# Designs tried in a protein design chat: miniprotein binders against q56419. Part 102

Target 1, 326 residues: q56419
Amino acid sequence: MEGRTLEEVQEEVFKRHGVLVPKKELEDLAKALEEAGLLLTEKVEARLKEEEEKLKRERPMRLAGLSYPEGEREARAFLEAFRASYPGEGEEARVLLMPHLEPSRVPEVYGAALAALEKTPPPERIYLVGVAHRPLKEKAAALPVPFQTPFGPALPDLPALQALDALLPFELFNTPLAFREEHSLELPLFFLKGRFPEARVLPLLVARRSPELGEALKVVLRDFPGLLVLAVDLSHVGPRFGDTPLTRTLAEEARRRDLGFLERLAEGEPEAALAFLGANPTRIDGVEVVASLLPLLRERKGKVLAHRLDLEAPTLSAVGAGTLVL
Below, E stands for the ipSAE of ESMFold2; O stands for the ipSAE of OpenDDE; V2 stands for 0.75 times the mean of E and O plus 0.25 times the DockQ between their complexes.

## First folded at step 7 (miniprotein)

Design z40 (at its last look DockQ between E and O 0.02; V2 from the best seeds 0.00; counts 0 for: pae O 8.8 > 1.5, other shape alone 2.542 > 2.5, placed apart)
Fold by ESMFold2, look of step 8:
Structure z40 (fold): chain B 326 residues (1-326), chain A 96 residues (1-96)
Amino acid sequence: as target 1 above (326 residues)
Amino acid sequence: SDVEQVLRELIELSRRGDFEKMKEVAKKLVEVAKKENDPEAAFEALIMLGDIYRELGDPETAIEYYWEALYIAAEMNDFQRILTAWDRIERADEML
């Protein structure tokens, strides 16, 4: 009955079925449906509050048995298989850019990340910065709880998180539910925790660019040194994203965009990397993260280790994934 | 069929290792496969042409043949062949 008067509904029922339903009965039905909808809304809200309270204690695995093995032995073998899919050597990373795309689709790119971690001294902590796929109450958020992995819990670095929160003009711990299903943290964390089992984690999400986050992190990293990880995907092209099916031209444009972006980051020129993307920054998933973290990326030189464009054959859509060390 | 005859010629050439002649015959196979409306044979011939050019150190030409193969596979709704061509494209792009 969207926008129709009760009289119009009554008349339509009579025309189609030969039954005249009194207007009051239709009014009573409309009230009952509205009240039932309100009750369902309250029930959903209560369950979401309950889930939020649970997330204040820990963040459980959501992708074990789906994207990576549930058991620790199998998970260790999985890591080794991914490393083997990348035949090259890594370099030490102070900053690592890696994807959050389904790992089995771009194994060489995750393998390159593992190769970089092999050359990286075990950090005391990891600043893991992903992309919020659900709305945040602020531009960025953190969840200061253990994140479960097949390798045991990834413990939060509470002192570093508290220091970060104190420097921001907004509450950092603002949207626990956004973390419930956030694969941009869970998928990279599997690899990071597997290689650095003793490292604590700062699990961070960016929804919208926040220069304040980057400035605050610059201060916090000075006092709490660690590995900075940007867990971001690159170009999104094809029908899933509003383009035609993938063609040679579209694929070449995506590769140029991805590699041009990564190479400028590797030259220590993050503003130039963003400018290179031009008028359509939504074609690269990680733009808001990079834009937030400019103070941490400037003048830091490094190397692009891998890039792949992941093609989904049924739709001819593709997503870029890369590995960059700085 | 003409497709079968040209394919047998390719097999014989591969046994002798005559790779330059294989390039010529693979181009003929693409032509014949298209005339006989045999997209599977056309796909295989295009992949072979791409492979030959990649081994000869010409990945740009290889990519052109691989994209043609991919479009044929897409018209067939053959997801496995789409991914085969895509893998070839990605491998050739690494050489550039």
Scores: ipSAE 0.473, ipTM 0.811, lowest interface PAE 2.2, mean pLDDT 89
Fold by OpenDDE base, look of step 8:
Structure z40 (fold): chain B 326 residues (1-326), chain A 96 residues (1-96)
Amino acid sequence: as target 1 above (326 residues)
Amino acid sequence: SDVEQVLRELIELSRRGDFEKMKEVAKKLVEVAKKENDPEAAFEALIMLGDIYRELGDPETAIEYYWEALYIAAEMNDFQRILTAWDRIERADEML
């Protein structure tokens, strides 16, 4: 709503959600938000600053009770069930590519990630690189605070984060509000924290390809070894993403793109993986993350453990998810 | 409460994958919540309903319910509930 007319908001809501909110309701909402101090009044700025100040201390769970259980006991049972959904064995990971999609949609893909983590020695730290679904001030960002989980807080590795910041041409600690609701970190972190409760975390977001990030991380990883996790989804196809309803042909193309991408990554050829996608017509989510991390993915051979193209039936759309170990 | 009963019915329908019936019961939930004139209960019911639709893979419908929840929260001048509803909207939009 900041600086936008009610018409622009209405149009945006319509474009995004297919819902035409009546202008009167928008006016009533705007008034209620203003009265609540949620319109860009001094009061909202103060509240945003307060929220930002809270994010300087910790990042609370947002998806507890929604995507995963809030209680530790239930959360452990959840992990076990997800692990059970993947019938295979994992491999040791130095790099793990895993989804950030709603876990219930692709349980076996998360199960494959858990299987890989079972074969992985407990890392001192986890470099968790997610996708920024919100704008960042810079190409990438980090939040150097504890992330709450049902298993206790995931503590930041401040020395490693500081070392990374020092090597970047931009301020790494930017846009803290982008982390507040970012599921691309929260969902993978649940599984990671559940498996490695003592690991410190570097929560990173990528909004746009940053080769500088990959080069900096390559140096940091030498002095601060750890598990690299790419929390990325794959193809996004169907009406929600501007395509026709999912057809066999479209699904086959999405799978071909996803698997062709993952296989080339598994061969240690990340540049070939990106080149294979070309214009990325099926909208593989992880492209900007992979493009940022090329120096860390080169010459690493691994294995695709799982892949799923999950149908969202109400929208006749589908999202690809995969688990890759390197 | 009548709301809790309808929610239990929705959960059961969700488990069965009966999406069409869920829509009918969902409408009933909104009606019951509005009838009780309990904005807090209405808010929670709408959030739960949105969450159910999201879990069913209908984020569009979820967003509609979250917006209704947001409006109720706004009427209550409850900033935390507004943020909760907004977060749900954004997640339902961006989650996939």
Scores: ipSAE 0.013, ipTM 0.235, lowest interface PAE 8.8, mean pLDDT 84
Fold by ESMFold2-Fast, scan of step 7:
Structure z40 (fold): chain B 326 residues (1-326), chain A 96 residues (1-96)
Amino acid sequence: as target 1 above (326 residues)
Amino acid sequence: SDVEQVLRELIELSRRGDFEKMKEVAKKLVEVAKKENDPEAAFEALIMLGDIYRELGDPETAIEYYWEALYIAAEMNDFQRILTAWDRIERADEML
């Protein structure tokens, strides 16, 4: 009962302060707090609608000045520094798997991706597939607007996006707000736009495995050829992710899991890669992306260029990151 | 500053190329630091041992000492030392 709750509050105030607050005053205060809560909720809802409307025109940078420089000159120097962090030459990519983890944590892994892009002929378009960190209304989504970068806007490939939408059993452009704060697209796009400034982009998010997405993309890529990029992180271990603090055993298990997964993808065996992770593959956020894109990954051989397991010292947690060319 | 004494001795032994003597000195420091409950000295000595084994082409043994160092740093809540040990572990792992 509500009356019992108010009586408990009244009794507690009397015990601590020797003041008997009239029940009506407590009722009026509770009502005012509830009304203020409703008004705040309405204001938040109005802001979200306004933000969704803005996303119909463009997707602004969110991590500029934090994860990468906002100025073009500084951004170019930053890109070159990451390339220099990887001592290898790279390999030509038709499919590139790269991380979306904070770049400063794994500079050699991003450097390996840049090395691969240097060996890759400029594509007309990039199919950039990231992982949804917010719920989507459907298994996958896209946002058909320019994405701002320090190198200028990455323009959407509208004909290819429309062709993809037409082949899917669900609306592709279904959750604009999921793209407002999405580092799995923004961070790889910074590097991709810096290397291929003229390429158009198909920014895609996967929340759950969608075999229909992979089948549709196989058809669209035939008519609209381009570079396929899987922007995925690997193992997530430690207290930040619901585990115990990192130990040598857990770190070695994470590395074996990451490398076994990547090497099987490099052999053109994506089903074997998924099976290798065993009954609990959800600790690698790339699983749903790979499972969705099976038709594009089968029989396509390549090479793992880099792998790191990055440690977050305060929590003793780690995230795996790798670069794979196919 | 037992660590500074060992560092000076290790530099001198390094100039002479006496890696076996360097290992002996570093191992002795680890034993002394642990016995006297000096986690900072133990950490530094374990990192040095790992570095010596890595330079000798034994990254597996280096990783063992680096993990001991990481656990000591974790008990100290010393995030910079945790990351120092981790960087060493990752670099040694690249050699496997």
Scores: ipSAE 0.505, ipTM 0.799, lowest interface PAE 2.3, mean pLDDT 88
ESMFold2 (binder alone), look of step 8: mean pLDDT 85; pTM 0.832

Design z41
Fold by ESMFold2-Fast, scan of step 7:
Parts: sequence; structure tokens; C-alpha cells
Structure z41 (fold): chain B 326 residues (1-326), chain A 96 residues (1-96)
Amino acid sequence: as target 1 above (326 residues)
Amino acid sequence: SDVEQVLRELIELSRRGDFEKMKEVAKKLVEVAKKENDPEAAFEALIMLGDIYRELGDPETAIDYYWEALLIALEMNDFQRILTAWDRIERAQEML
């Protein structure tokens, strides 16, 4: 009972239930609640430790049966339906930017990503860079374990992960628990594993700008070539994200911001893309990822294949999603 | 009554592919629906008008009509119509 006296508790019980509880019984109750709270804290801590230990062996699916089908056959049909939702042809990708927003909300954007993967030679490994939605002990982290999918486990590229770890000024494998419920990796991975079942994966999370990550990745990619995937959503606008309800002006500003950002990346000008966003302050979770990966994005020209603003009608909020090939 | 007559005319013009006449008739439907205080008819007419302009290669004007439809759907508190108008806006934006 933080900040409450026994007399205040006694008075509240009397007011609500018409019962006067003796102070001794309230003292015993307070002690029992404190003991129960301590036991609950110990149970939570023990469970988190158990979960962390499990994550040293594998990363289980969290969104199977919710965001994508659990069974392989159903998952395959689901993936092909997304490809069919995009009427265009893809372009070959050396770098792919794709969303991690709930796929059913922007099927055409994921379809564009699938189209690009269809035109891309199968990579030996995928550098999958997502956004940390939970605190990391360092600016970035990786989890060097198999990630379960309906298409089988996506196996880690241990030699490439170890090479990356050796080049960084911090421990790469620093926050296993951050990967337990991370949709920015799980949702893109579903599509990537469906298209490239034999590719190994480097599952990476960025919490804050890490230029040293981009520099290290440039070195590692030379010795361990692969597909670089930036799994990022674009503008976040409306009450769900601390803004006013979506208006035409807000939607047009968000779209202009998203497309201006993506187009500058497509021109091979990632610094210009970041500067463009600086003139239009809004929440794009891709900023920290792009800022970290500058050496990998410079002078690499490409094409924006798709862009959508997804409207959450009940809250009048929107999230931008796009597919960019470089 | 008047709304139903105009809708029948639009269906016939659609079969003939006469988008310029469909545009004129759809604009009249919006006016009639607004005068009769029929937000459902006004919404449908605005979506149709937007679709016609998009088909004619004018997505900018289509988006204007889709936003008017969205505002009507918001006033109606009709989430399905809000999402319909929004999807139309997004698809027209892809053409820009």
C-alpha cells in the first residue's frame, strides 16, 4: 500500500462496505500483501530468468495464429495471397526496406516486398535489421539462435554474427529478452523465410543510432555477402502516438514526409533523407536504423515500389508503410 | 425517388463507358443527396465521382472527392465507410 496509512485503509473499507476492520487485522493484511507482493516479484523475476535461458536455445513464434497462419500449408497460401495483392513486378534488391506493421493492414506493401524478393537471387544470408520496441542494454543487439517460423527454423549465421560481434565496441548478444516479443523481426522474417528457406539470418535490433554498427556491417558484408533488410515503419500520426486526430493536412504531411524520405534513399542519399525528416519532425522509427547504416546506403540507387498510410479508424491514427529496393 | 433515378442513369452510362457524362450525373447526385439530407447517398456518390476522376487520369481531383466522402463517413460514425474512403484515397495517391 504505497503512500496509504492503516487509518486511511480502515476508513475506506468502512465507507465502501460498512465494516470497521480492527487495526491489527489491517496490519496483518498489509503484511500479507507485502509478502504476496514480494512473492509475486520473485515469481516474475524467476519467470523472466527462465524465459531468458530459453531464448539462449531458440526464439519461438509469438504471432502464429494471430498475424499469420501456424501451419506450413496455410502459411504458404497466405504468403502467395500477399504477393497477388501487388499488381506490379518487383525489382532486384541488394537492400530491401519493408514494414513490420501488421501485414493484413498493408497487404499491397508486403506484396511489393515479395515481388522484389522474387526478382532477387537467393542470398546465403539475410541481415535483418529491426527496431527495438523494448530497452536494450546497448545501442544494438542480436540473438544468435534459431527463430521458429511456419516454414521451419530460420537458422542464425553464427560465423557472420561472431565476426560482427568482434568488430563492435559493445557486446552484441546483450539483451535476449528484447527478442521475446519483437514483431519488427518476426513479421518480416515470416515473408523472408517463405521466399528464401535456405538463407541463414542475422537478427539485429537497433534502439539508438549506432554508426559503429554500420561500419562493422560494411566489413562483415564483404566477407559474408547477403541481403540487407531494413524492417521499419514510417510516419506515426494521431492520438495513439501523442498527436491530434488525423486530418487531411496531417495525412498529407505524413505522406510527403514518408515519400520524401524514401525517394532520397532511392537516390543513394541517406544523409539527405535524414535531413529532410529533420525539417518535418515526426515519429519515423526508420530514422535510427538508417542513421546507423549510412555506409551501406550511400550511392546505392533504387526504387520505391509501394507506400500506404494505414488508418486505425477508431483512434483516427495512421502508420506509414513502404517498400524500397536499393 | 430523385436519388434512385440518378443512380439508374449512372449505371447505364457506366455500361457505355461514357465517363464525361457519368461525371456530370454523379455531381448532380451529390447535390440531390445533400439537399435531401441523405448522407449514405452523398457518400456513395462522392466515392463514385472520385472513381470516375481516377479512371480519367485525374487522381488529384479524385482524392478531393474521397476526402469529402471520408468526412461524411466520420460524421456518420461509420467505420466501414471511413475505411472504404481511406482505401480509395491511398489507391489514388499511388497514381501520383
Scores: ipSAE 0.411, ipTM 0.764, lowest interface PAE 2.9, mean pLDDT 88

Design z42
Fold by ESMFold2-Fast, scan of step 7:
Structure z42 (fold): chain B 326 residues (1-326), chain A 96 residues (1-96)
Amino acid sequence: as target 1 above (326 residues)
Amino acid sequence: SDVEQVLRELIELSRRGDFEKMKEVAKKLVEVAKKENDPEAAFEALIMLGDIYRELGDPDTAIEYYWEALMIAALMNDFQRILTAWDRIEEAEEML
């Protein structure tokens, strides 16, 4: 019953089954369902509180055995296979844009990111900025705990996270549960930890544009230098994303949109990149991250290393993925 | 069936390397498969047409046939064929 009166429920049952249910029986049933719903809600709330408490200690792997191997040896071989899938050489990165799409679907794009990491001096810390796939209490959030990987835990940079928190007009550690199942951090982190095992991490999620995050990060990066990683996917097209089934024209438009966006970022013109997408940027999930990080992206020139539009066959939908070095 | 007859002709032409005749016969196979409501045969013929045009250095036309094959595979709910057509599209796009 979603805002239905007893009269409306009674009428619907009569229309479908030709039975008029007495009002008192309907009332008794509604009370029983309400009581059962309250008990289920209490159990769900208790479970969420337990999960939240566990997240104060560590963030366990969720995609091990699914998106990447659980064992360290197998994980290392898996990572090297991705590097081998990209025939080009990397470029040194101060800023790296890489996808968070299922890696096995775009291996050459992750291989390009690995190639860039090979040319990059080991950073003391990584600012890993992903996209929130669950609501946050604020525009952005972080979780200051070790993130488990097959290569050992990625340790948080607590001093840098505290410095960031102090500069923000909101509480940075505001939604721990949003990090319980977050592939936009877990999947890039697998590759980053494999290449830079000693680097500490600042795991950051952006839900909505936060210019204050970009301004604060610019200050923190001066005192706590490190590698900035934007873990974002590009165009989302097709029925899975509220669009028509993929056609040649739609695929060509998505590819053109992705590459135009990335090339403008590579020119050090992030405002031009956002403007290129037009008034409706909702088809690229990197928009909110790029819009938040403008001060860190301006006047940084670089190179697009790879791009692929990946087909989700069951829905005739596609997601763009790319690797950009700045 | 007419599909079987045209397919046998196409196989023989492929042994001889007669790409122009293979192109004509593959187009005939697509039409016959559509008339006989044989989506599997239509898919295979469209992939072959795309492959022939790609081999002849016309990736634009190849991509057009591969997209038609992808649409047929989608109507069949055949995920292996959808992926096959998509891989062909991506490979031909790299030739542009």
Scores: ipSAE 0.178, ipTM 0.688, lowest interface PAE 5.4, mean pLDDT 87

Design z43
Fold by ESMFold2-Fast, scan of step 7:
Structure z43 (fold): chain B 326 residues (1-326), chain A 100 residues (1-100)
Amino acid sequence: as target 1 above (326 residues)
Amino acid sequence: SDVEQVLRELIELSRRGDFEKMKEVAKKLVEVAKKENDPEAAFEALIMLGDIYRELGDPETAIEYYWEALLIAALMNDFQRILTAWDRIERAEELADELG
């Protein structure tokens, strides 16, 4: 695991599986993998290089048949069912915050996002900002290729991506493999492509706060106007995320933090939203995205359309999800 | 059993709509179920007690009883009952927002 620290391995396992692995076990595993890796280095390198080469051409669907239907007709019916799950009317979005949690767990929240998209004039492009669930070589990354969906490929906005890359102090296209299995982009993109089939996309991942990204995006959006989408989940609480089993107190704290965060964003006060969370003890994964995009969120007032704290009964854990229009 | 007797009384009171008396009897059912180490009966009694407080316009107290029911269901590893208690909590939270 060259280039990966023990702490980075622990963080990745926790983020993807909600389990904190004891340091000694990770150290023992790392030694075993290093020994095995010496014997398999050529095979592993060839495989990774092959996967990187495929990602230079397109990003295939990974969650089709699992989180959404593979066929276009079935996918359309699925999307309309989610819209029907939200009984309210949407509002026009210039900025949309929506979840990337498994859609079937929070159908009303995705329905609220769809309602907002119905009231929004079709954008020429969508700036889709998700959360990196794998390490990036830089604070943020993008992948400038078509992303496959049941509604056809979501085409990259190459001129806007190149303009963004030119303004950043790091190479934007720095970690293609991080996009191979990334649900924070794939799941929102399904809904966005279903509603805006002609829109091009800037698929962006944030791993750590990057004020440079927000400043650069402010410039690019002036020349390449479009819809900004923050694809983020809210609180993560319970044993799956390193806490004790969910209690009333912990669930109420998660709801309070989720809603306080969203309401401050709705008031056009993203710094106040971040300050409200403090050390982020309920693990809202949107904090790094919001901290990166401050110039785009300041003084934009809007409305929280939906919020749910979804219970994962087998683990007695919960994840917050919300829809916010700015 | 004492649980069966008290449950029968609670069901009869629910048919009459006597929520104040139901409250008293449901609390007794929770106590009896806990003494008899009957987690299923304790769960049912706590759900009923929560439902009574919700109908009386006290969703905050209802939420307390629903959380206790959820924890009992979790100890039983009963996913259907965990989800039942969670649905009750969500509905009571919606009512609390409406009333507050």
Scores: ipSAE 0.029, ipTM 0.624, lowest interface PAE 6.4, mean pLDDT 87

Design z44
Fold by ESMFold2-Fast, scan of step 7:
Structure z44 (fold): chain B 326 residues (1-326), chain A 82 residues (1-82)
Amino acid sequence: as target 1 above (326 residues)
Amino acid sequence: GNEEYLKRVEEALREAERAIKEGDWRTAVNKLFHAGLIAGQAGDPETAIEYYWEALLIAAKMNDFQRILTAWDRIERAEEML
């Protein structure tokens, strides 16, 4: 299948439902469609072109009814349940690091983020920086369209996005299809829009470290002040990620690396945070985002509000999640 | 205090060992959960985490996902106490 491999489909189902669909079942389905005189590849390509055209106008919800409720009333109750799962009061955030992992897996970590947002004055705009889970044509990308949420559309800050684009040595508005199914933006945005309904957004994806992005954002934030949100997960360990099944030693190493990384960021030392990880053996996906945003993170003191290492029982794999306020 | 605590943990561990010898993995996991709970309530989260990891690994061999998740939840709660 061109444009979307069986492995990518299998991974997406596992991420959303915690179930690994056997590749054989997906292959059998593809063959059945081909034998019925329908070319799955042709149908997939036609669908991708249709989705790309939609993305020129708006970014629709993909995880509504799966990771969060579609209806506004139900979505509000869902968000409040996450806040209730964290017993603390939070801290005011100028920079917020929060996860993009399935929220129901780490409710207290999202609750900590919500506590911080409750203590934060409403920003005019949010710089939402996620991690690309699909290849980008450049090191980073943005999509300058409204993002749908159960709380209404999150509107793009077009002047700030255009100012950012003008300062970059590459076209910022590249690879719109990378935004079609991107939980590192959609899941944090659900919580951010619920708390700050009037804020405009700059939805940004980082695929590889871009110091040019950090330098440009430093300039843009001076003219267009707002809340910076790093939507990143921490360690990824276990068979799902190429390791052996989770052991106590591997879990302890993941926690040590997650917390050491976050604490150094809280000290205003992002270079020290990166150096602490070295070769990043537990695969903290925030590394490329932090490396890109160095000028925005230096000398900002803060606090780690929450950390969890979430177990995915069927594979004995785990993903780290944390909330950090700077 | 310590004598009572150690006796209760040792009793739970002996029952876990008996269950393992008899192939009763469900009882073994439950007894390890009990040993971990006693250690945690006595203010010894390090020891509780050790028993919860043993329980998790046994549950994993059984493909008992509910007990794997229960063991993990207890590990995370004990980690918060460190």
Scores: ipSAE 0.241, ipTM 0.739, lowest interface PAE 4.4, mean pLDDT 89

Design z45
Fold by ESMFold2-Fast, scan of step 7:
Structure z45 (fold): chain B 326 residues (1-326), chain A 119 residues (1-119)
Amino acid sequence: as target 1 above (326 residues)
Amino acid sequence: EYLKRVEEALREAERAIKEGDWRTAVNKLFHAGLIAGQAGDAESIKRIIELLEKIAREAEKSGDPEAAFFALIMLGDIYRELGDPETAIEYYWEALLIAAKMNDFQRILTAWDRIERAE
C-alpha cells in the first residue's frame, strides 16, 4: 500500500476480482503490512549496524573474482596484461589522474596509469581520492582501516589521516557504510597496491566540492609527502545518464570536453579546466574532486598519456576515461 | 585471372541487387573487394563503392537493414584503406545508427570499434 489510499486499494480489488472489500478488512490488512514493514526495517537497521561494526576492523574485497582475480598470482598476471595493452612509456607522477570504471572496458587507459607508476619512485603513502557513489554526511569522508586486496592489505596511514581530520571543520570519518561498496577506491587501489605494495593509503571520497579538504591536504602533504591519485571518470553521456542516445555529435562533444579538461589540468591550470567545462553538460564526475583539490593542482605541469570514450552498447551511452600525470 | 574473378563477382552482385537479394550482393562485393584490393585495381574498387552505396541507400528501405549495415561497414573500411579516415568515420556512424535501430548490440560494438580505430 505504499503511496496508495485504502479507497484506491478497494477499487483495484473490485476491478480484478469483482468483490467489494469492507473498509475494516482493508484497514486490518494495512495495519498488518505496516507491522511487517516495521519488523523488516528493524532487521535492516540491525544488519547495517553489524556491517558498520565490521568496517571498524577492515574493508573486505567486493569485486574480487568479478573485476579482478582473487589470487595473487592471477592478479599479478592481470596487471601485466593491462600494462601490455598500452604501447607507450610512462612518465613520473607526483599527481596521477586515473579512471575507476570497470578495467576491462578501457585496458589501455589503466595500462597508461601502470606505465606512469613504473616511472614513479615508490611513495611512502598514497592519497587516493575517489568519487562517492553513495551519500556522505559531509562533503568528504575517509575510512581508517586496512583495505583488502589480492596483494595483501593496503594499510591506512593513521598519523596522516588523524592530521587531516584535525585540520577539517567536520568529522572526516563520518560515513563508514559509504565505503562498503565503493569501486572508485577499490579498482584504482588494486592497481596501486600491485605496483606499490609497501605504500600506506589515505582512502578519501568526495561527494561535493570541499575547498577546506584541499587546503587541509596541502598542509598534511607538507608533513606527510606522498603520491596524490585522483580516481575519476570523465564524460557520462547517453540515456543511462539522463541524456539522448549517443550520436556522432554527442560523442565528439564528450571527447572534446574530456581532452580540453585534461589538457588544461596538464598545463597546471585547474581553474581554467573547470571554466572550460562551464555547466559540465557531459557530466565529468572529476569536477567536484578537481574543485576540492585546487591548491594541489595549480602550477603542476604534466601530460595526458591516454584517453578513450567507452561505449555501453545496451543503452547507447558512453563513459570517458583518461590517464594524466602531473 | 584476378580480373576474371572480380568481373564474375561484380556480375553476380549486380544480379543479386536486381533480384532484391541484398545479402548476396554484399557477400559478392566483399569477395570482389578482397581480390581487387590485393591487385590494386582502382577501377574495380570504384565500381564496388558505387554498388555498396546503392545497397546502403536501398536495402534498409526494402526491409534489409542488416545488408545496409554491412555495406556501410565495407564503405568505411575501403575509405580507411584509401587514406580517408574522415569519410570512413561518416560511414561507420551511419552503420552504428542502423545497428541501433535494429537493437543489435554486437553490430553496435562492431561499428564503434571501427570508429575508435579510424580516429
Scores: ipSAE 0.013, ipTM 0.572, lowest interface PAE 8.2, mean pLDDT 88

Design z46
Fold by ESMFold2-Fast, scan of step 7:
Structure z46 (fold): chain B 326 residues (1-326), chain A 101 residues (1-101)
Amino acid sequence: as target 1 above (326 residues)
Amino acid sequence: SPEEELRKLLEEARELFERGDFEKMKEVAKKLVEVAKKENDPEAAFEALIMLGDIYRELGDPETAIEYYWEALLIAAKMNDFQRILTAWDRIERAEEKLKE
């Protein structure tokens, strides 16, 4: 019944169906719906509390058996197959930008990331920065628990996470449920854990630009040096994202915007990269991450190792993916 | 007949492929596209356009190859043939990656 009175509901039914429903029957139905709604709410709340409690101990795999193999042996072969998809040798990374979309859609882009990791000295910790696909209570969040992978749990760097939390004007551990189903962390972490099984991790999500996060991370990285990974996808174009179907011109524009963005980052000019996108607008979820991490990206030169614009055929929509080392 | 003309052009293309004569194969593939379009045979047109793109790529002209691949993609899109859309797209992306070097 929503916000209607019982008399209004009775009148509407009579007008539409020619039937006068007794007020008592409508009252009984409304009461039953209210009681059912309350019961459903209580069940949902109980399930959410259970999930929150589980997340205090560990973050379980959600995409095992779907986006990557569940067993360790099969997972290792899968990772090596992705490395083989990229014919180059890679470059050493102090900062790595890699995608988080379904790996099977852009195997050579993930292969390029793996090639860069092979040239990179094993870090003690990885600062893994992904994009929040659910609202966060603050601009950014972290979850300080082991993240399960087929290669064993990726353990949190608790001292570094606590140091970061202490420097921020908000509670870092503010939205644990946002991490329950978050592919922007889970998919890159699969590859990172496979290559650096002993590295601790700082799993970070950015929902909105947080310059205070970048400033705090600059300080924390001095005491807790590690590999910075930006797990971001590039252009999102086409009907799936509220756009027109891809044409050659639109695809070329998206590719140009992606590469122009990445090339400016590779020159150590992240403000120029953001300005370039402002002048040539396209939806890139990495914008909020890059804007948050400006102090960590300035004056770091590097190389774009791979770029692909991946097509979703049913909608003629595309998502850009790239691997950049700085 | 149009069906006999398509068959003849396909046989000629295969013979030229065996001989490694990509310039002549290119001209035959162009005729194949024209005949397929006249006959409203979108599957034949798609295959011929992919062939043209592949030939131009082998001849060192990836820009022209991409033009033919996009035309093939649009034909596949009108057919709602998602596998053919992806086939054309993969060729486009591979050619674009090489072109950007």
Scores: ipSAE 0.373, ipTM 0.758, lowest interface PAE 3.6, mean pLDDT 87

